# Designs tried in a protein design chat: VHH binders against Protein DOG1-like 4 (DOGL4). Part 3

Target 1, 232 residues: Protein DOG1-like 4 (DOGL4), of Arabidopsis thaliana (Mouse-ear cress) (q84jc2)
Amino acid sequence: MSKMRNLVEEKFLEFYESWVIQLELYLHQLLIAHNNNTMSETELRHLISKLTTHHKAYYTAKWAAIREDVLAFFGSVWLNPLENACSWLTGWKPSMVFRMVDRLRKSRVVLVEAQVKKLEELRVKTKFDEQKIEREMERYQVAMADRKMVELARLGCHVGGESVMVVEAAVRGLSMGLEKMVKAADCVRLKTLKGILDILTPPQCVEFLAAAATFQVQLRRWGNRRHYVTHS
Short names: E, the ipSAE of ESMFold2; O, the ipSAE of OpenDDE; V2, 0.75 times the mean of E and O plus 0.25 times the DockQ between their complexes.

## First folded at step 8 (VHH; framework vhh_7aqx_2)

Design B10 (from B8 with R27F F34M L101F L107E; at its last look DockQ between E and O 0.54; V2 from the best seeds 0.00; counts 0 for: pae E 7.0 > 2)
Fold by OpenDDE, look of step 8:
Structure B10 (fold): chain B 232 residues (1-232), chain A 124 residues (1-124)
Amino acid sequence: as target 1 above (232 residues)
Amino acid sequence: QVQLQESGGGLVQAGGSLRLSCTTSGFTFSDYAMSWFRQAPGEEREFVGAISWSGDYTDYADSVKGRFTISRDNAKNTFYLQMNSLKTEDTAVYYCAADYFWSEYTEPSEYDYWGQGTQVTVSS
């Protein structure tokens, strides 16, 4: 069933499509930088800054959009089913990045003991914060199921002007709660990313960011291919 | 050396206006989101508002929403707090802060850099 897109969905879809194209360009640059050990530290830092700025742009756009309609980000129409399935509170799961770092360590990246220790501390903190959000979300869901959702369902049984107002109020309440959870999750994402980038050297940052971008781009490509096959 | 310097504070009557500035140096200003905090006597430091890296996104505490406006000039390494319709309860030391990966849920302790603060006093 083709979900009717609202204005927020349409605008963000357009934004995201452009954003992904730019991400692919940066990925290309990161890969070049990684393969060519000729870039200076200054050049690497500049490249890292470009990419981080790109991510910052995503979150600013996202936060603006969720103020209008946070529900649009649950079941995002700009993502394919695979991307949505891999999403945690409308984005990547913070703890996932540590698995990525571990993979890098097994392949190319040599970390000193001090870095390993700091990464482990960050991992613990990130996991704790992630779990805290999950608990809050669970509590929120229970509360909504017991109160708001039941009321909404009941209101659906009788149509009237007053009922519409009550439903709207309930939806607003739901949206406010969800917005809070999404923003909290984004905070953990950004702080985790910051932590990792602070621990890694510029060359290591380039490798990490390349891996992350590769994962994101490949996930999208693979999901699009499968979606096309299933609907062709 | 990283520096954040607040200015523009002072005494103003209720209903009046004041504009604070925070001038920065020692880091790439455009890479940081900027926030204003305030602390009244005997109270905890509280979030006032923030502006994203490019200035495209702003966030305000409910207590100041509609009265305060934050802006930034990346070319001048400066961001601002325009305070209108000031109230006596707005009296506080106002601090500027910088965060590389900011969100509205960033804890004060997680900010990268802080200013020394500037006193704002609103008289009745």
Scores: ipSAE 0.872, ipTM 0.947, lowest interface PAE 0.5, mean pLDDT 92
Fold by ESMFold2, look of step 8:
Structure B10 (fold): chain B 232 residues (1-232), chain A 124 residues (1-124)
Amino acid sequence: as target 1 above (232 residues)
Amino acid sequence: QVQLQESGGGLVQAGGSLRLSCTTSGFTFSDYAMSWFRQAPGEEREFVGAISWSGDYTDYADSVKGRFTISRDNAKNTFYLQMNSLKTEDTAVYYCAADYFWSEYTEPSEYDYWGQGTQVTVSS
């Protein structure tokens, strides 16, 4: 195990492990609700609320942690390599969630025309918001590649405390901008999730949340058991 | 129908105190973060402070830190702003706003719901 973890990483690793276990328990409840057609609309809404509250708790903890160390969320120690490889700005890409809705629609979920229209409107808004964030991220990438920043990094290698202080200040400035971009991306994720849940009926929401939780749990399990098969 | 209604505004002397309320209906209040904004004549609407849906996190504009306190009562669907040590610069129309997934970087145009505003006037 790596000896390079800081306190922020250790605390969030413990949080995340517990958070995923609880997500698995909620997944079990979603699957029971899916198979039990005697649950009332009120009971289904209560279960849906538990899931949305659980997701909001994740972001509450995440936003507290990124105030201390946003870089911990790029290549996170609490995620396996597969989970890290699937990240877009420290999380799932908002527009890709509509592929899950599309798959459910083709197999199990029947949507009326009004729902389809609203989902398309949400898809367009989500994509628009993603593209705005990607343009802003490009600006930070260009700033990092700027010749003056490269020269400051070079000076930090050749000169004492004043060059180190200038580099450290520049890194802090870019880290603050990166925190803004991560929070903006998280807000798009959460508003997209809420938008989908507002459009779907309670039984449809249970189907969607079950699919989403299944994907997240299986991505973790599959990545932990990653297999290499080589045949000569 | 969603409604946000501010109340408690009025005229107050500099150095005084005032308590604003935002009473809400038509949405699940405990699911929403709540924010106060203010707008002086001829100025853009500016952030005053916000509180998360759980109440565990608050944030304030630098200009009001230490003088203003935000709180919420989820049982009464009501959101409060306690303003102490008021200055003439605090004179503005105060608005409450709700957003389901608020962050420090939520732009005013991204808020889900807005109130109609209440006037606060601080006289010297």
Scores: ipSAE 0.013, ipTM 0.458, lowest interface PAE 7.0, mean pLDDT 82
ESMFold2 (binder alone), look of step 8: mean pLDDT 88; pTM 0.889

Design B9 (from B8 with R27F F34M S103V; at its last look DockQ between E and O 0.20; V2 from the best seeds 0.00; counts 0 for: pae E 8.6 > 2, grease 25.2 > 24.2, SAP .684 > .668, placed apart)
Fold by OpenDDE, look of step 8:
Structure B9 (fold): chain B 232 residues (1-232), chain A 124 residues (1-124)
Amino acid sequence: as target 1 above (232 residues)
Amino acid sequence: QVQLQESGGGLVQAGGSLRLSCTTSGFTFSDYAMSWFRQAPGEEREFVGAISWSGDYTDYADSVKGRFTISRDNAKNTFYLQMNSLKTEDTAVYYCAADYLWVEYTLPSEYDYWGQGTQVTVSS
């Protein structure tokens, strides 16, 4: 099935494809840095900075795009079904990164007690923030279902100037609310990321970022293969 | 040592214009999103606007949209707040702030660096 794409979807698709390619390049660098342990702290920090800059570019592009059409990011056409299924409010779920950190701790990463404590605090905070957003989303959905969506459904059956205006207003209201939720989610994402990076040492940051990038890339690759098989 | 220094504040009549500057040092300016905040007497500090790392994205509080414009010059480690059509309600101490992983609705307490503020007074 070919899904009709709007301009926002098309543009962001192109952006994201390029962005992912660059992410893979950075992943390669991270893996080299991680495996060889030959890089200085300064070099590691530089690499971390490059990657975080890359992520910042993504969010800048995303925020610009959601201003035009936030709905495009719900059921993102640039993501495969698996990626979309793993998505929480148009992105990765913040609490997921702590599972990644836990996994790293079980492998190579040795955290001192102070780091563990800080991570736990951050975990609690992140979880709280996620729940808060989820509650807000639920409230928003209920509110929309009670008012705006009913209006849209009612007026959608009538083609007229006044009805069109009302429908547009309702859609705008819906979009604004969703945009707010998405931005709130992104806030939790970036603050969680920042928190983790502040707690970890540069070498640990590299490992973490490598793991995160690997997860993202592998998820995409695996999802693409499955999607291809299903639609071939 | 990190420094953020606001300038350009002062007294202006309602309807007038003012341009604030925030000059930074001690950190890689281009790596940080920059924001303006303001705090009126007896009020909480409120978000005014922000500009992304490269300057390609801006956000403004509803109260200042269409009147205020934020820009940045990464070569000069400076970003700006152009304030037009000023109102008496715009009277406040204006602060510049920097955040490495900024997002909209970032709490003031979560910003990495802050300036000392500059007074803007709009008279009727």
Scores: ipSAE 0.254, ipTM 0.658, lowest interface PAE 1.8, mean pLDDT 89
Fold by ESMFold2, look of step 8:
Structure B9 (fold): chain B 232 residues (1-232), chain A 124 residues (1-124)
Amino acid sequence: as target 1 above (232 residues)
Amino acid sequence: QVQLQESGGGLVQAGGSLRLSCTTSGFTFSDYAMSWFRQAPGEEREFVGAISWSGDYTDYADSVKGRFTISRDNAKNTFYLQMNSLKTEDTAVYYCAADYLWVEYTLPSEYDYWGQGTQVTVSS
């Protein structure tokens, strides 16, 4: 089914396209920093701060947009079908980033025992938070199904304009509930990102951010080639 | 150096109102979710309400919903609790707390920073 776009979707599409272009530019800087060991710790921390700020800017824009239309983020027009199919509550699953940390440990990054312990603690907490969000989403879906049944029963007893007002209130209630869950998921994403960057040294942070940006860029490029082929 | 300082507590009659403030310093306030907790003597610390770091999302304990509202002013690094229709059961020491983001905001153990508390006493 074709998704109708509105003003919120058009504005966020423009934002997202620009945001990804800037992410690709930051990826270039990360790769230069990784391959050139003459950069100072101050220079590395500045670059890490730029990436962190860039990710926060994404969520700042997203949260403004979901206040107007959270449903736009469930099947986003600015993502290709591969990106949309991989979404967990409008974004990447927070715990998945630890697979990237694990891959870096196997090939490029040496972590001391204290870092490994802290990362494992963070992984457990992240997974716990994911499960809490999943349980709350399930409870919300059950509650909404019950409310839909009550509203359908009321249609046989409605007396004029009250039915329109009840439907409008139910739609607002659904959107507010979904906004809450999306923001909760995004907070887990941000807390996990900050937690990893706080545990890693600046050179290790550059490696991690480069891997993360590479994955995101490659997922978009791969999905766009598939979209181009399947759409034509 | 991180500081959270509550103010605005006091003695009020049941049915009255109070506004609490939490002034903060020593951290990037806009990165932190803020919460109010309260504790009556001999009881565990109880969640009252929370507001996200952006101010876009709030949540409240069922016991205060509809009577209490929270807000934040990121320009002033200040977090507020407006308490209306106060009941004697609202008597407690009220604490502000800051958690990076807000994922587990109802659990006191998850908070990074705490204020020293302000006494609210509601007389019958």
Scores: ipSAE 0.012, ipTM 0.311, lowest interface PAE 8.6, mean pLDDT 78
ESMFold2 (binder alone), look of step 8: mean pLDDT 86; pTM 0.880

## First folded at step 9 (VHH; framework vhh_7aqx_2)

Design B11 (from B10 with Y57W S103A; at its last look DockQ between E and O 0.34; V2 from the best seeds 0.00; counts 0 for: pae E 7.0 > 2)
Fold by OpenDDE, look of step 9:
Structure B11 (fold): chain B 232 residues (1-232), chain A 124 residues (1-124)
Amino acid sequence: as target 1 above (232 residues)
Amino acid sequence: QVQLQESGGGLVQAGGSLRLSCTTSGFTFSDYAMSWFRQAPGEEREFVGAISWSGDWTDYADSVKGRFTISRDNAKNTFYLQMNSLKTEDTAVYYCAADYFWAEYTEPSEYDYWGQGTQVTVSS
């Protein structure tokens, strides 16, 4: 059976497509900045601000959408299968970005000892926060299986309006829990991003953001080549 | 210098209304999500509500949902907390806070900037 898209999915699909297009434009600017050593710190900071604003816009839209239907983000019809496979609780896994930072270190980026120390501290914190969320998610999932899924299965054997209402109520309860987990994950994402950007110099930030954007854009491109994606 | 200044607090009877304001300076206001916190005597500081950078999204604690409304005016570098149907349990010092990369579960210690607070007292 083909999955029917709901209104939330359709709207966010449209938003995300536009958002990615804009991200690609910013990526181009980041790459230019990265390769242009003549840009002033002020100019670099301005570019960084544009990117961070763009990301904030994504989360604003996301949080509005998940309030309506968080389940849409666990299917994420706007993502291809590869992108979905790389997703952790409806987004990028926070600890993954440290791999990008490590790659920067192996390149021409020189981090001072103080930066390295702070990054390691942030890495440990991020990992801890991820694990905490994962444990909570596991607990929640087990609870769903033991109670809500049994209820749904039981109700599924009955036909009638009352049964439908009960099922809907159960699903709403599940969705609320999922929404909480997604929000918690987004918190870790944003704080990890903030932490990294606070540690890095403006030129380093530009390089990091370029790498991150490149990864995101390329992942989408790779996935689209392998799988058909329906666009709005 | 970064400044956040709360105003509008005071004494009000239960069922009444107050409107708090937080006026900011020293940073690009429109780039920051803004939150209200409150702290009652002997209790921990608790989240009241937040508004996104552009004002397109708001979040509220369950205890204030339907009664409190947050808004912002980026042109005035000010955001607001409209408090309706006030209860005695709403009595607290109310703080405004700013965070560049805010999320719902952002810890108070992770906020970038804080105000000094304004007292709200709701009498029975």
Scores: ipSAE 0.409, ipTM 0.746, lowest interface PAE 1.5, mean pLDDT 90
Fold by ESMFold2, look of step 9:
Structure B11 (fold): chain B 232 residues (1-232), chain A 124 residues (1-124)
Amino acid sequence: as target 1 above (232 residues)
Amino acid sequence: QVQLQESGGGLVQAGGSLRLSCTTSGFTFSDYAMSWFRQAPGEEREFVGAISWSGDWTDYADSVKGRFTISRDNAKNTFYLQMNSLKTEDTAVYYCAADYFWAEYTEPSEYDYWGQGTQVTVSS
């Protein structure tokens, strides 16, 4: 059955569609820079700054929207089903980004020993923070399954307005916990991104950002095409 | 070199007010969330309050809600704590701390940068 969109979902859908279009334009610039050895360090840093500013804008808009409706970000209307299936707490999984760094190391990007050491330290920190959040999410899920929530749901179904007030309070409490966990996950994402970009040289940052943007764009394109597949 | 420097501490009578400042250098201040912590002798550092990089969101410990207000001025790279209706229990060394972007940390171990602290003493 179709899902009605609320105002938060409509507003963020418009924002996200525009944001992805701009990401695709920046990807084009990253690919040009990737293939052009004559770009200066200043030019590369300017392009990298555009990308980091673009990502900051996404999180600024997301955190404003989460304050109003965090549930909109679980199974989002602005993402296709493949994109939603790949989400970890409303976004990319921080530890997964190191698989992309590893792939770049094996193909195009040559890292010195000092960079490799710093990246491994960052990987360990990222995984530690990620696991801390997963433990908190597990505790939250257990709390949701407790008899208290089941009983409140039954009361809300069977007893008019007084039960509605109790159910609303319980739902609000759950939403507040989710908001905190989503913000914590986003902070790990941002710390991981900043950490990687600080360790890599400007040409390497362009390689990484191009790979990341390519993956995100292709995931969106492939997910949108699935419904056109015909099987003989 | 990242540096955080607190100032504005001192001795005040209970019921009085103080304003603390945290001046920063060596990083892009507008990218950092900022927090105040405090520590009384023999106790662990205690979260006081935090403010997002943009200033849009603030959070406070229950013990100071309604009495303390935090704010920031990104143009001056400065972070503030306005303390009103001070109690003797507010006596502590106050520290500013910074963490990248928008962090929901009330634990001291999660912060990247710290100041040296400023003493606040509230007398009865």
Scores: ipSAE 0.013, ipTM 0.392, lowest interface PAE 7.0, mean pLDDT 81
ESMFold2 (binder alone), look of step 9: mean pLDDT 86; pTM 0.871

Design B12 (from B10 with D56Y Y113S; at its last look DockQ between E and O 0.02; V2 from the best seeds 0.00; counts 0 for: pae E 10.5 > 2, grease 25.3 > 24.2, SAP .682 > .668, placed apart)
Fold by ESMFold2, look of step 9:
Structure B12 (fold): chain B 232 residues (1-232), chain A 124 residues (1-124)
Amino acid sequence: as target 1 above (232 residues)
Amino acid sequence: QVQLQESGGGLVQAGGSLRLSCTTSGFTFSDYAMSWFRQAPGEEREFVGAISWSGYYTDYADSVKGRFTISRDNAKNTFYLQMNSLKTEDTAVYYCAADYFWSEYTEPSEYDSWGQGTQVTVSS
C-alpha cells in the first residue's frame, strides 16, 4: 500500500533525498577530520561551516514547504516509520542532542569547566523552551477540541455557502497556528545547535557533528530495514 | 521603528476595574509573545502575566490570578490587560514587553522590546 502524494510532498521528497545524500558525503569528511590530527583550525572551521550551511538549507526548504502544506510534515512520506516515530513537532527533539554531548564527554572528548557550565545553562534553557512549546501545543489541542469547533466541522460537511466559508476559515486558522508552532520548534533546534557549536572548540564541533550525522544516517538505515507491514 | 505603547492607566478606587491596552508597530505582532510587568517605587519589575504568540498559553503571577485577564487581538496588533477587583497593592507602573524567541516569560531580561509604562493608582 502507498500514500497518495501531493505536489508539496513530491517536491520535498526529491529535495530531502538529495539533502541526505549530501549529508552522508559530509559525514565521511567529518570522520576523516575526526581521525586526522594534522588538520588546521581553518580547515576544521571550513568543514563546520559546510555542515551549518547544509542544515540552514534544510530549514530554508522546510519553511517554504510548510507555508504551502504544514500537515505534510506530520507523518512525512520522505521518512520511514522509525524516523516518523522519533519526530517531535516535525523534527528531532532538541534535548536529544545533549545525549550526544554526554556520549562525547564519556569518550575521548574532554571539556573544560567553563564549557561544562555553558552547556548546562544551554541544556536548561533548551528544556524550558521545549516544555513551553509542549504546553502550548497541548492547550491548542484542547481549544480545538472545544464543542463549538466540533459543531462547525459537522455543519460544514452538509451545507454550502457561509458554512463552507466558516469551515475553510477554521482550517486555515488551524494550519497557520501549526505553522507557527513548527517554526518555533525549529527555532529552538537551530538555537540549540548554534549554541553547542559556539561553546565547543573546532575539533570538538567536528566530533559532535559526526556523531549527530551518524545517528541520523543510522536511524534512516535501520528504519528502512525494519519495514512496517501494511495491508490494503 | 519597533514601538510598544501602553494606555488606559489612571486612578481607580479599590475594588474597581481598569483595562490596559498595548498597541504595537514596526514588527509582525502575531509572531511575538507578549507580557505585562509592573514596578512599584523602589522595587524591581514584577511579572504580571503573559500570553503566547498563538494566544493559547497564558500565565499569571499568583498575586493576580482570578482578578486579571490577558488577551490579544492580532488583527489590531493590540495586547490587553483586564484588571478587576483592584487592590491598593496593585498600584504600580505597568509595562508591556515583547519576545520573539521562545524564552522564559517571567524574566525581564528575556524581553527585547518594552513600552514606556502607564501608571495605575488604586486608592482606598
Scores: ipSAE 0.005, ipTM 0.194, lowest interface PAE 10.5, mean pLDDT 78
Fold by OpenDDE, look of step 9:
Structure B12 (fold): chain B 232 residues (1-232), chain A 124 residues (1-124)
Amino acid sequence: as target 1 above (232 residues)
Amino acid sequence: QVQLQESGGGLVQAGGSLRLSCTTSGFTFSDYAMSWFRQAPGEEREFVGAISWSGYYTDYADSVKGRFTISRDNAKNTFYLQMNSLKTEDTAVYYCAADYFWSEYTEPSEYDSWGQGTQVTVSS
């Protein structure tokens, strides 16, 4: 099991490093598009599509990996300590992106009343979904502490092959629950992102995506500097 | 420093009206959803109503729906509770609260900031 975990971590680390490099390239394109209002709507939509596809690729890879070992994502060795500290259920917290939306509102971006209303509705829904997941996670964690941890501790006092097998089975059960929670969180992330992009105009989407990507990239950079971590 | 200050409370007869205000400072008012709560003696604090960041979404407790109206003026960093057709059971200390990540399911403990409260007394 340890070997499998390590393999999953290694594989996803490699994937993520490459994925981040590509994200930085897209960020550059987004910034150019944002600063130079010379791109057509079609071109902007194409750029947005590339970014959304890129994000979809991340979750595709993630979900494949968590099927093998979801616990790898609760350590997230591919992230620095700062990135990990800012993580909510193995990723970004959905409701935080509305801070970015608010920033847009305070910038040169003018949102029409209909957009503002829809964004507020989405924000409320997103928060509700987060809270629901958090409550479920809390319940799950408490249940595990009461049942599984005691069992694991009891089994840990016995040395033998049978005990190891039972422990592994218990861990698998835990992992299945965690996987469910992670997937639920990811769904909220994706829905929130999609919702925002559906509400915003193409130029606004570009600005939003640029802000989001900037935050992600900068967080990684800051964390690497502070903790002397080097990533490719 | 974040400050929320309620005003407009007082004594009113049943069937009367009262308008509460909550004036805020120390934070970007328009970035926060605002809520009214109330607490009667010996009772738990209960949700009265809320208004979203730009005022386009409002939510009310069933007990006050149709009688109370919440509004906000972001330019004045103030939001309001218009209370009509007041009842004796509306007697309570009324509190204003701010929450950046508000939803209709937000718990009181999750609110970012609270006011000190203003007394509303409805006489028979």
Scores: ipSAE 0.072, ipTM 0.581, lowest interface PAE 2.3, mean pLDDT 89
ESMFold2 (binder alone), look of step 9: mean pLDDT 79; pTM 0.794

## First folded at step 11 (VHH; framework vhh_7aqx_2)

Design B13 (from B10 with Y105W; at its last look DockQ between E and O 0.53; V2 from the best seeds 0.00; counts 0 for: pae E 8.8 > 2)
Fold by ESMFold2, look of step 11:
Structure B13 (fold): chain B 232 residues (1-232), chain A 124 residues (1-124)
Amino acid sequence: as target 1 above (232 residues)
Amino acid sequence: QVQLQESGGGLVQAGGSLRLSCTTSGFTFSDYAMSWFRQAPGEEREFVGAISWSGDYTDYADSVKGRFTISRDNAKNTFYLQMNSLKTEDTAVYYCAADYFWSEWTEPSEYDYWGQGTQVTVSS
């Protein structure tokens, strides 16, 4: 089990490092597009498409990896501690992106009333989906804890193979449930992203994507600074 | 313009088999996840199953697991549903649908493109 987790972790670490480097390159393109108000709508839509495709590639690789070992994504070795501390079910909390939209509204992006209404409707739907997943995860965790209490009592009475087999079965059941919930959470993330990009105009989408990528890059840089480098 | 066209529907006896096809054009098929839905008269559309854009991930409604198989051929821009051990409750209009950001939580109203539907009737 531990050896299989290490192999999945090594493979995904390699992928993630490449993925982040490409995200940083796209961030620079987003910032140039933001500063160049003569870019055509076609050029903006192409850049937006590159970003959405890049995020979709992340989930393609992730879903393949969680099929092999979902537990690797809880406390991931490819994320620094600050990034892991911000994680909700192996990723960013979907409702958090509306903080970025709200920040843009206050300082950089002017939204018309129709957009504001649609964004609020999406925020409510996203929060509802989050709460549904949280309730389902809570019920699942309670069911697992109850089963674990029974198995711990049996394990306390026995030192043998049948206790190990029951614990192994419980772990497999946990992994299957976690995979379902992680995929559900990822799908809320993707639906929320699509919803925001459908409501915003192409220049507004560039602003949003730049803000989101900036936040992710800054979180990674700050967390890495704390753990890897001292400066005199 | 985007086109999704179902075919292969018809009348079949309970316990029989049927194969549906969904031929697509007007979009980059390999970028989209594909799903089958069905709708019985007077009911809402019900999820049947889905396959990711790469084909590496499939999911099925509990009511059809083990009986239905979904596949896709990205070279032919075609999406399939093999239905075995059909029951009278499987009677419905079957729709193919495409979505770029598909998830297990994607509601029918959130899909990017829909086919026109093909009738499947399972007689007892």
Scores: ipSAE 0.012, ipTM 0.384, lowest interface PAE 8.8, mean pLDDT 79
Fold by OpenDDE, look of step 11:
Structure B13 (fold): chain B 232 residues (1-232), chain A 124 residues (1-124)
Amino acid sequence: as target 1 above (232 residues)
Amino acid sequence: QVQLQESGGGLVQAGGSLRLSCTTSGFTFSDYAMSWFRQAPGEEREFVGAISWSGDYTDYADSVKGRFTISRDNAKNTFYLQMNSLKTEDTAVYYCAADYFWSEWTEPSEYDYWGQGTQVTVSS
């Protein structure tokens, strides 16, 4: 199944491929750090900073691309079907990261009571924010199916002239809404990440980031094997 | 000690220009996205614009789009607000703010650091 890609898709695909390669390199460093108890706090913080900077680069690129074509991210040709299936509003679902935190708790990581409390508060907040965004998203999706659009749909896809203009206007409106929702979702992602990193100690942060990166990289690998997807 | 210090404010006639600066210290400037806010008397503090960590992405309030430009110099730990075609309604105290994980939807209360503000007055 070959799909024609627009310029935004092509550009972001290239970016993402490179970004993932770099992520894998950082993952390797994270794993080394995780298994090395001799690393100083300064060294750990530096590594954490590298990872956060890497993520910041992703969102910078994403937001720039979204300005051009937000719909590209709802197809996400740079992702395999498995990755896409796990995507929530063009990215990872914020509440998912708490599964990573849970993993930490089941591992050698000991969280103090204060951390546990803060993490639970953050979890609740994150869930609330996700739901809010989902409700708003639904509003835009439902609005797309207004009376006029339903009538056009009934007439078939081979309509021209004014009908095409109406459809285009509707799509533009939807796109604007989608852009807002994606940005809102990214906000929740970043704030969730910030919250977690603020709660955890540097060693715990490294473990968390390693777990998250591992999951991301493996998800891509599993999906590629399953669907024979190449993103070149 | 974290510091954000605004400068460049003052009195200017409508149609004029001002350039605000925010000089920072006590944190790694390049790790933070930077934003300008403003608050007019009797009004709520409102977002003016922001610039991402690398400077490659900017966002502006609709009310200032096309007139205001934000830039940053990471080597100087400073970012700027170039204000052109100033209007009387631009009169406010302007604040700089820093956020480690910024997005367009970041709430003011979620910003990590704030400046003390600088007064901008645009006369008719």
Scores: ipSAE 0.643, ipTM 0.848, lowest interface PAE 0.8, mean pLDDT 91
ESMFold2 (binder alone), look of step 11: mean pLDDT 86; pTM 0.873

